# VH-VL binders against Intron-encoded DNA endonuclease ai2b (ai2b), part 24

Target 1, 262 residues: Intron-encoded DNA endonuclease ai2b (ai2b), of Dictyostelium discoideum (Social amoeba) (o21044)
Amino acid sequence: MRIQIEKDQLGWVAGLLDSCGNIMFSKTHVSGNIEIKLKLTDYECLENMKTKYGGAVKVSRTGTRYRLNHSEGLKKLLEDINGQIRIPVRVKKVKEVCEKNNIEIKYPDKELSLDTAWLSGFFDGVGSIVINQTTLENKKQLVLTFNQKNNQILIKIQRIVGGNFYINTNTQSGKYKYALYFTSKEEILQLYEYFKKYPSRAYKNKRIGLIPQYYELQTLMTSIHDNQLQETLWKKFMIQWDYKEIDEIQSGEILKQKGVIR
Short names: E, the ipSAE of ESMFold2; O, the ipSAE of OpenDDE; V2, 0.75 times the mean of E and O plus 0.25 times the DockQ between their complexes.

## First folded at step 12 (VH-VL)

Design g6 (from e2 with heavy chain Y99T Y107S; framework fv_iratumumab; at its last look DockQ between E and O 0.63; V2 from the best seeds 0.00; counts 0 for: pae O 3.6 > 2)
Fold by OpenDDE, look of step 12:
Structure g6 (fold): chain C 262 residues (1-262), chain A 123 residues (1-123), chain B 107 residues (1-107)
Amino acid sequence: as target 1 above (262 residues)
Amino acid sequence: QVQLQQWGAGLLKPSETLSLTCAVYGGSFSGYYWSWIRQPPGKGLEWIGDIYHSGSTYYNPSLKSRVTISVDTSKNQFSLKLNSVTAADTAVYYCARETDIYTGSDSYGMDVWGQGSLVTVSS
Amino acid sequence: DIQMTQSPTSLSASVGDRVTITCRASQGISSYLTWYQQKPEKAPKSLIYYASSLQSGVPSRFSGSGSGTDFTLTISSLQPEDFATYYCQQYDSYPYTFGQGTRLEIK
C-alpha cells in the first residue's frame, strides 16, 4: 500500500535514511547519490520515496534498492530531512551533499523524541517485530528490536522508550552488533501508541497492528484450560501474523505478476 | 568563550557520598550533553556518565549503581553524586561539555573542560 | 566495553622530531576517535576528532589517521609546548573509553 509522505511525516524519511541509507559521491554523481536498501517485502516503502522525490527503484531476489541522484529530487529530499538526521556519520554525509547542492546544513537542536516520525523510519530500516517461543514456560513472546553497529543511537532511543540491550557477535568475523529489544508489555504498547501517530510504512506495519490482539490473546489464554483450544486460537492468530509473509523469491514472482518488475 | 567551573568537597571518608557541581558560563546550557570524567592520580581517564540538558542520563555500567548525574537548568549547572566511596574513588574529577550533532557541529568530543576537582577518600 | 590500547606508553623525543602515537580499539569504531592532550595538572584538551579532523585552533603539525581499529596521531615537528600526555578516546559506543595514555617527554 502506497502511503503519501505528509509534511508531519517527513521525519520518517530522515529515520529511514539514518537507518539504512548510504550517501556516496562519484565522477558521475558529483552532487551525490543516495541509496536505500530494504527487504523485498518493503518495496512499497521505496516506491513511496520514488513518488515523492523521483529516483529509481530496483527489485531483485536479494532485496530492493532506491537510488536518487538527480539534482531536483536530491534538493527536495535534503530540504525535507535537514535538521533531522541523528547518526553522526550520516550527518557528515548529508552535510557534504547539502554543500554540493547549495543547501545550508541544519543540525538537530534537541534530543530525539517521539514527536516526529523519525523513529518510525528508523524502525522500518533496522527494526524487527517477531514472536519467539521462550524456553521458559513455553510462552510466546512478542519482541521488537532495533539493530545497529554502534549503540549510541540505540541509547538515545532507550532513553525515550526503554528496552534492553544485547550484543550479537558474529563468530566468523568477530564483529559486534548491538540490539535494543523490547519485551515489556508497557514499553511495547508505548511504541504501539507512537506508531499509531507515526505509522510504519514497511511490511512490518501489519504486525504492529496486531500488537493489541497479541496481548488480548495472551490474556485470554490464561483463562483457557483446554490445550487444544489454546493451540487453535494461537494458530489462527499466527495465520494473521504471518499473513502475506512469503519468501522473497515468491514476492518477486508476485511483483512480476503485477507488472512491477520484468 | 564557554567555560566550566566546578566545585565540591575534596576530602571524604569511606562510605560517604561524593558531590560535585559544574556551572556553565559564556554559552548555552541547552542542546548539549554534559559529561563527568575522573582520573586517579598518575593514571588514565575514566568516563563516568553524561546528561542532556533535559535530564536524560547515561552512566558507565562500572559505576551505574552508585552514580547520579543531575541538571539544574535554571542555574546552568549539572552535578555528580557518587555514593559509598572508597579509596578507589580517589581521583581528579572533571566536568566537560560533549559537543555533538545537537550543537550545530557534526562532531563528537569533549571540547570544553572544567578545571578539575581533586577528591580524596581517606580514613 | 571497547578497550583502547595506546603505544607506546612513553616516548622520548627532541624538538623538531616527527612523533607517532598509535591507538588500537578492541573492535571496529569506524572513525569515532578523539585525541586529547593533557599537560600536568591541567584538564585534557581535544586535538583531533573523527580520527583525522583538527579541532579549531590546533596547530597543523598535528594530524590523525586511521579507521576501524587502528589509529595514529602524528606530530610532524615537535615543539616545546607539545611535551605532554596524549590520550585517545572512542565515542563509537557507550560507555566512552580512553586509552591508557602516552607520555611524551623531552629527550
Scores: ipSAE 0.153, ipTM 0.716, lowest interface PAE 2.2, mean pLDDT 89
Fold by ESMFold2, look of step 12:
Structure g6 (fold): chain C 262 residues (1-262), chain A 123 residues (1-123), chain B 107 residues (1-107)
Amino acid sequence: as target 1 above (262 residues)
Amino acid sequence: QVQLQQWGAGLLKPSETLSLTCAVYGGSFSGYYWSWIRQPPGKGLEWIGDIYHSGSTYYNPSLKSRVTISVDTSKNQFSLKLNSVTAADTAVYYCARETDIYTGSDSYGMDVWGQGSLVTVSS
Amino acid sequence: DIQMTQSPTSLSASVGDRVTITCRASQGISSYLTWYQQKPEKAPKSLIYYASSLQSGVPSRFSGSGSGTDFTLTISSLQPEDFATYYCQQYDSYPYTFGQGTRLEIK
């Protein structure tokens, strides 16, 4: 079954736009142009955007891109996200495009809640979920992260779901300065329950689905003292988890399907 | 027009607690962040922290261990407490309304300020 | 914390002069910067928001520019009422921080 964006999931569109949407104006698109760029493996969620709002999805070796400049589709998207945009640079641009399309802009409560899909959409743009190796023998650590250039929205997220801050002191331009990260089983399982209600629509949803199995395996490891057996069990789990090789294979298949390569 | 009026004790001894109150007139209390800022005599401005009408706060890490900001929404008031004061805490203290792009206003940053309260900590 | 450094700390100028005041952030703050004017024994007054947008009721001789880490406030033709202290403030990240101030005095 195709995954449609139902009315109670419209917050996901707003969260995605907040995290990685670009709104631009040009001489030929004075009413506005919305663009979203994601990894190639995420092309399906952009195709779902195209189905709902129109526009175009383009696939290349560097990723996938959705563009919407069609007047009727743009107006529908703006009405669907109205009152849900939270990031100041996006609010400024959404206000401009709403004015050019005769839509009265609405604003959300400045506090977040878990009763919307906004956080799921936001996670799909700037979030990550990884497994780190520790210095302990075969010990793994599951880490979920939200990244941002400033800390304001991360502070609001922390208030509702917890987490700890990491501050990158490297001042390299364009790099995220702040991260809100989660290593606590309790906190990650709370987020897992949220994602059951408001699913990620990115490829990382596969990793989210493996969270219970990760903790089951971690518990099992406390009773196993055979290093070879431990390595074998983690290897089998990590094949499902580590989609970097799968990402390259799927990218190749997508590029073939779209006629970019033979 | 929105106006902010401040009050509280202006002369303290070392180790006492600074306590100031700010009342909001002629406008909405809900939907805004409310700030405290201080300025030592002849010096620059230091942001102390803010509070939302829900009670959510953020405090400047330099003062976090000593500062408490609170709201009384029934009176449209918010307050500042600063524990264990020293002469270094002598300053004019301001309350202010934070505004942002979400209101569609031309006012941005701290758009309305209280009259200021000089607090002197004796040596 | 994001440090905001203003230059110069003080300057003297005559009515009709063009002056510039600079503000540098210790890290990128995009355009999340507000300029304030403060006269003696008064609360600060906001002049410029989002680095370059003029507040309502502020004379057009004031302008702001910059993005990222380097910002400038310009007064194109000084008037007697413009002699004051000017502060920049970032609102990119908590805690909010101000520059140390620039005192603009009559020459």
Scores: ipSAE 0.475, ipTM 0.770, lowest interface PAE 3.1, mean pLDDT 85
ESMFold2 (binder alone), look of step 12: mean pLDDT 90; pTM 0.933
ESMFold2, look of step 14: ipSAE 0.469; ipTM 0.771
ESMFold2 (binder alone), look of step 14: mean pLDDT 90; pTM 0.931
OpenDDE, look of step 14: ipSAE 0.027; ipTM 0.646

## First folded at step 14 (VH-VL; framework fv_iratumumab)

Design j1 (from g6 with heavy chain S105E D106L; at its last look DockQ between E and O 0.69; V2 from the best seeds 0.00; counts 0 for: pae O 4.8 > 2)
Fold by OpenDDE, look of step 14:
Structure j1 (fold): chain C 262 residues (1-262), chain A 123 residues (1-123), chain B 107 residues (1-107)
Amino acid sequence: as target 1 above (262 residues)
Amino acid sequence: QVQLQQWGAGLLKPSETLSLTCAVYGGSFSGYYWSWIRQPPGKGLEWIGDIYHSGSTYYNPSLKSRVTISVDTSKNQFSLKLNSVTAADTAVYYCARETDIYTGELSYGMDVWGQGSLVTVSS
Amino acid sequence: DIQMTQSPTSLSASVGDRVTITCRASQGISSYLTWYQQKPEKAPKSLIYYASSLQSGVPSRFSGSGSGTDFTLTISSLQPEDFATYYCQQYDSYPYTFGQGTRLEIK
């Protein structure tokens, strides 16, 4: 669902750009070119961007890409995110593009907080929400994760929302070296409350909405001793969790139906 | 220009608690991270930890169990406590301003340092 | 933790010489590297930040280069006041870590 980016939600744009945005300059785009790449299932995030700032959204089998390089749209976006970018390398690029567009760069004047949609945008870019099955107790564990190449921003996030720090030592899977993950009910519910105010705009928002139901089910399972019944209830929940639509979206069928792709 | 002045006890016995304070003059305390660094005699530098003006801290895991950094925003000061000191904690301790995007400049690292405080742990 | 290894540990040079100090990170740190100069009984002074950006007030004879894991500090023409110990520091990831230092002595 396309959600309009309201004034109090502009932090989401900044967070998204910080997490997965690229700013480039070329002979063709002397004023700057902003690109954001997401999973195919999250194409609506980019559609929201397009709606607000213009630009182009491309959909492929491997993902979706937003590109913005016209002056009017760039200026508007820069004005909206100015002072909200948190990643140093990104700040540098934003400064460059601001200068090219005669916009004075602003820097954050306070520590990262939960009072803006920045974390939501950041989560949409590099976050995940999954349920893992543990081998020992056949337990279903809800896990929220933030991923990054360096740990500075994750440490900043940890200072405000908690979580556990993980270093990915496996280079084979290592798009990200560091992860901040949440398994604590208290911390996850805190994040849930945050997302209520600053909603995820990615497809994963559907899972975020199921967080309360997950814990309710967990509680219920403690009173059920029938394994078959437990399995049935989990399966029912997982049908909601595991969107059939994901496969359909990946196949492009839903996108065709929605007129996003031909 | 921004200046840091630090003070605290220089001679300790083993098991005592190191306590140092750093005061910021000539600039804003708010909007910055503030670090503690130490240097054993004739050796290199070790980062101890930092604190944001709001009180958020991060400590070097090597010292986390013994370190506490705190701020007093009313005085533009931040402090270091290191518990259960040993001879290995003998060093010159520095406070420093950690530059970040919050500075309004793309300057990073520690750009302003205190004068250093020699702390000697001896029986 | 990210390990920073400097080379050489010590170096003797004369006034006017071109001096090069290297720093290697145990993993990629992008350009999040700062070079410091430290004179005896003084606090370190920042020279170069973001691998290649000259700190305000630092003479242009100082320069930094590199990205990823390998970095270099260069003094194009050594001056008498440049004899000191130099440190690299990564601020890519917590905890921040320093190289072991390079002592630059007069030949």
Scores: ipSAE 0.022, ipTM 0.605, lowest interface PAE 4.8, mean pLDDT 88
Fold by ESMFold2, look of step 14:
Structure j1 (fold): chain C 262 residues (1-262), chain A 123 residues (1-123), chain B 107 residues (1-107)
Amino acid sequence: as target 1 above (262 residues)
Amino acid sequence: QVQLQQWGAGLLKPSETLSLTCAVYGGSFSGYYWSWIRQPPGKGLEWIGDIYHSGSTYYNPSLKSRVTISVDTSKNQFSLKLNSVTAADTAVYYCARETDIYTGELSYGMDVWGQGSLVTVSS
Amino acid sequence: DIQMTQSPTSLSASVGDRVTITCRASQGISSYLTWYQQKPEKAPKSLIYYASSLQSGVPSRFSGSGSGTDFTLTISSLQPEDFATYYCQQYDSYPYTFGQGTRLEIK
């Protein structure tokens, strides 16, 4: 039972690899090389992977990159994610690297579960959570999104947690064609409960933590009659929410801490 | 190997409910999506939807308001109901197993099909 | 929905001929495409999956190629048992969709 609970939490690594991991082979890394690239502000979760599996983390102005190619750490990572990889091209690559490392590949149940961290790891690679301003009502709308190049995994997510599809007909190279998005309070709070059990390990977890306060503030606004008070309360909330401003300040501190800037 | 056998009434009047059952023999029921597909006489194939052993379904939007797919895991069976039929629903109906990369060997699409059931809706 | 368009709709050929059937998707589907063969009064039979991988027990005269939006099924030397209707099917996205079929007839 305890082994299964640990495996469920390790699903985060599998979800992250599914969303943005690269698995490569080369003449110098015949057993495999795993690479993950994230935003600079997300370097801490990659450092935690380095602590657990070994490898290296490189930080620069453009982001942070984790690489793992030594056999002991690679085998441990593969064993931890075994049976949890779901994206077809990733499954094919994981099968190849497992074979080269004498690991019997295992496959997940085809249906997704909220009893693993896979969805949280997947969200950290391709998900977003934003507040949009709607022009018709001049009011704010909380939107949570999963992005993908094809519909198949998004339908499996929808079967479990709901949501609506958006098809991006103006696709630039490398951009996602499909998005599964959530605007319903009930659906977003369901995801919030999931993230309490399986937290995002990316910087966006700070926004996830504010979800209940967003809805409490929205409800409070129906009983406040003072426009100045309304504006003040939203302004205070949006300071905490403004991921871009906070993200840029933290990026500067990380770069300074790592000796990239003075 | 895995075999699918299907049955159900083949002659209906308009507004009746189409009902077909498919049984799975010689293989695992769990761990696969199970599809219904139809083919009007002399025409092409249309995917109706699928079901997982958990009861999770996805239906073709063109039929979603009228279709129900269900499972009976104790009998390794799944079924199709299509409400309010018309002459346009006259077709051979097939059950099939979906495959994907998760099973260890690469097999995609529908690799095992039932024998087919002709359902005729009188005009 | 992803529309799958096959060409030609019908084709006449002789035993020994090389036959090519094409399938075009209305949007990119990577290599998530399966070719089926269907004989009269029979269920379809999978020939080629993942655009180019030969299904077990299928003769090597069948081959598939393509990725993205354009796919081809080739029969290198037509045999009497190959006269049938051929369908492509995408499984990139729900709902799964089939081409309208290509009927291959004896000349």
Scores: ipSAE 0.354, ipTM 0.710, lowest interface PAE 3.6, mean pLDDT 85
ESMFold2 (binder alone), look of step 14: mean pLDDT 90; pTM 0.931

Design j2 (from g6 with heavy chain D106Y; at its last look DockQ between E and O 0.56; V2 from the best seeds 0.00; counts 0 for: pae O 5.1 > 2)
Fold by OpenDDE, look of step 14:
Structure j2 (fold): chain C 262 residues (1-262), chain A 123 residues (1-123), chain B 107 residues (1-107)
Amino acid sequence: as target 1 above (262 residues)
Amino acid sequence: QVQLQQWGAGLLKPSETLSLTCAVYGGSFSGYYWSWIRQPPGKGLEWIGDIYHSGSTYYNPSLKSRVTISVDTSKNQFSLKLNSVTAADTAVYYCARETDIYTGSYSYGMDVWGQGSLVTVSS
Amino acid sequence: DIQMTQSPTSLSASVGDRVTITCRASQGISSYLTWYQQKPEKAPKSLIYYASSLQSGVPSRFSGSGSGTDFTLTISSLQPEDFATYYCQQYDSYPYTFGQGTRLEIK
């Protein structure tokens, strides 16, 4: 579902751009070109961007891409995110594109907080929410993670929301070296409350909505001694958690049905 | 122009607590991160930690749980405490302003430094 | 932690010489590198930030280059006031770390 990006949610755009945005200049795009890449399942995020600012969304088997390079849309987007960008390298690029478009750059005047949708946008770009099965106790562990190449922004986030920081020494993906992860019920529920105010606009929002049910089920499991019943209940929950629609979206069928792709 | 003035005890015995204060003059305290750095005699620089004007801190893991940095926004001051000092903590300690995107400047790093405080730990 | 290694540890040069100091990071730090100059009994002074940007008030004979892991500070024509110790510092990731320093002495 396309969700309108309201004024109080503009931080989401900034967070998204900070997390997975790319700003480029070329001979053909002298005013700047903004590109955002997301997973295919998150194409609606980019559609929402398109709705608000214009541009183009491309869908492929490997992901979805948003591009914005026309002057009117760029100016509007820059005005909306101005003063909200938190990644230094991104701020530098935003400054450049602002200058090209005769917009005065603004900088954040206070530390990152939970009073804007920035974290939500950032999470949509580089965050994950998963349930891992632990080998020792056959427990299902809910984990929220923020990933980055450097740890500065993650440390800033940690200062406000907590979490545990770790370094990926063996990055199979090679994409992220640092991660801030949450396994504490208290911290996760705090994040949940934040997301209630500033919702994720990615597909992972469906899982965020299941966080309370996860903890309820976890509590219930402590009172159940029948392993078969426990397994059945978890399976039922996981069916909700692992949306069949993910595969359908990945296959492109749903996107075809929605007219997003031909 | 922004200036940092720092003060505190210069001579300590082992196990005592180092205490230094840095005051900011001629500029805004708010909106900046403030750092402590030390330099043992004849050696290089070690970053100790920083604090935002709101009180958020990050400490160098190398100093374990011995470090505490605090702010007094009413006085435009921030302080360093280092517990259980040893001879290894003998150094010139500097306070500095850490610049980043919050300052509206691209002058990243430490652009303003205090005059330094020599702290000697000896039995 | 990110280790910063400077080379050389010490260097002797004459006024008018071109001097080059290198700093290597143990991992990629993009351009988040600052060069400092420190004179005896003085606090370090920022010279170059973001690997290649000249700090305000710093003479143009100072320049920085590099990205990723390898960085260079260059003094095109050494002046008498340039004899000092130079440090590189990464601010890509916490904790911030410095190189061991390069002492530039008069030949």
Scores: ipSAE 0.024, ipTM 0.616, lowest interface PAE 5.1, mean pLDDT 88
Fold by ESMFold2, look of step 14:
Structure j2 (fold): chain C 262 residues (1-262), chain A 123 residues (1-123), chain B 107 residues (1-107)
Amino acid sequence: as target 1 above (262 residues)
Amino acid sequence: QVQLQQWGAGLLKPSETLSLTCAVYGGSFSGYYWSWIRQPPGKGLEWIGDIYHSGSTYYNPSLKSRVTISVDTSKNQFSLKLNSVTAADTAVYYCARETDIYTGSYSYGMDVWGQGSLVTVSS
Amino acid sequence: DIQMTQSPTSLSASVGDRVTITCRASQGISSYLTWYQQKPEKAPKSLIYYASSLQSGVPSRFSGSGSGTDFTLTISSLQPEDFATYYCQQYDSYPYTFGQGTRLEIK
């Protein structure tokens, strides 16, 4: 039955909420209010949440925000994520909002697995995928990263998919101190296969889809001796990768379409 | 009530391998992280590492090159090996279950402890 | 590694006294702090988790507070069974680390 497949995809909502969701209460929203803030380029995935659960999506120059309050959609969302929340501050809040909505809270296995979409949702909130230029003859390096304020959940991710740590020693309270990053082709292709089963729903899914082509191009470069030809081929690829200038143009178009700018 | 019983050799010479085993009774082995912790005489506690029933481990970087934690799920047991011991490894060693209470996927500490094993490394 | 520093290292008190023990982390650990009690030749016993939540079966005279880097354990009215060594432990980040302990002795 398709019900099991839907449940596997619902882990994405739990992972997103764990990474960047806020749960709040107020006098007008005594049963709870859920907010998720993402980059402006990610407004489409929040619109898809609006379609599934109701609520509202608002855009601005600094980002996009999904809000779901006292409604039937809130109860549906809670039931869909129940048993999948892992980050302590969210567990505490989800427990409270479940109690206010007469939902018995459930808990996941303490160890992560790749049999759920949780990791893809978590990646969409706190992950990144970029191409860095190394110091060696215009050589490129693909880097996939998960960010957190502590290494707790990152260690549990590392236990199942590998990766290395970067520690940002110059950080403010509440900023990301730790990153779990991946540069190995083997590890990144393993994550690519995971994302085929449990797709990212953020803009970064476009980059994930280009991972095989990145490695094919990197292999082709071993047979090319002309540095200017190498640069030209990388430039063509980077247009697909949505280089910084292209992302800024697309952000402006989204803001125009939503009436934020002219 | 869940109980942990541990055993292993108590007196070692330098360069030998410390080996301790911990058995879990009266409760589930699956679904918990299992830790080793040590306490040198008159000093505080040092976390050595943990293991999940799947065999997944994390080791304290201070000991990582010398430590191995393993699990035998058929016997509800987990074990500690520490290679190339010196006098600095003299301590009481504890096995422990990481928390039964879920506060997220973060393990907040140890709620059930073994009786402790004094391991002395001679001069 | 996150260093945990307890104060005082030892303390003498009488039954009925109010006792406060502090723990300071070398970096922010939010509320990811557990307090333990250890009696001589026994394994530690968990008292308080998440900085302020009492473990099941722990008397209400024990309380914890704090967040970020500074935490306190308070015993509001000492009982004879409370004379022990107390440890804090952070679980914000691996490896888990403990304070050096506070020995609470009877006068």
Scores: ipSAE 0.401, ipTM 0.728, lowest interface PAE 3.8, mean pLDDT 84
ESMFold2 (binder alone), look of step 14: mean pLDDT 90; pTM 0.931

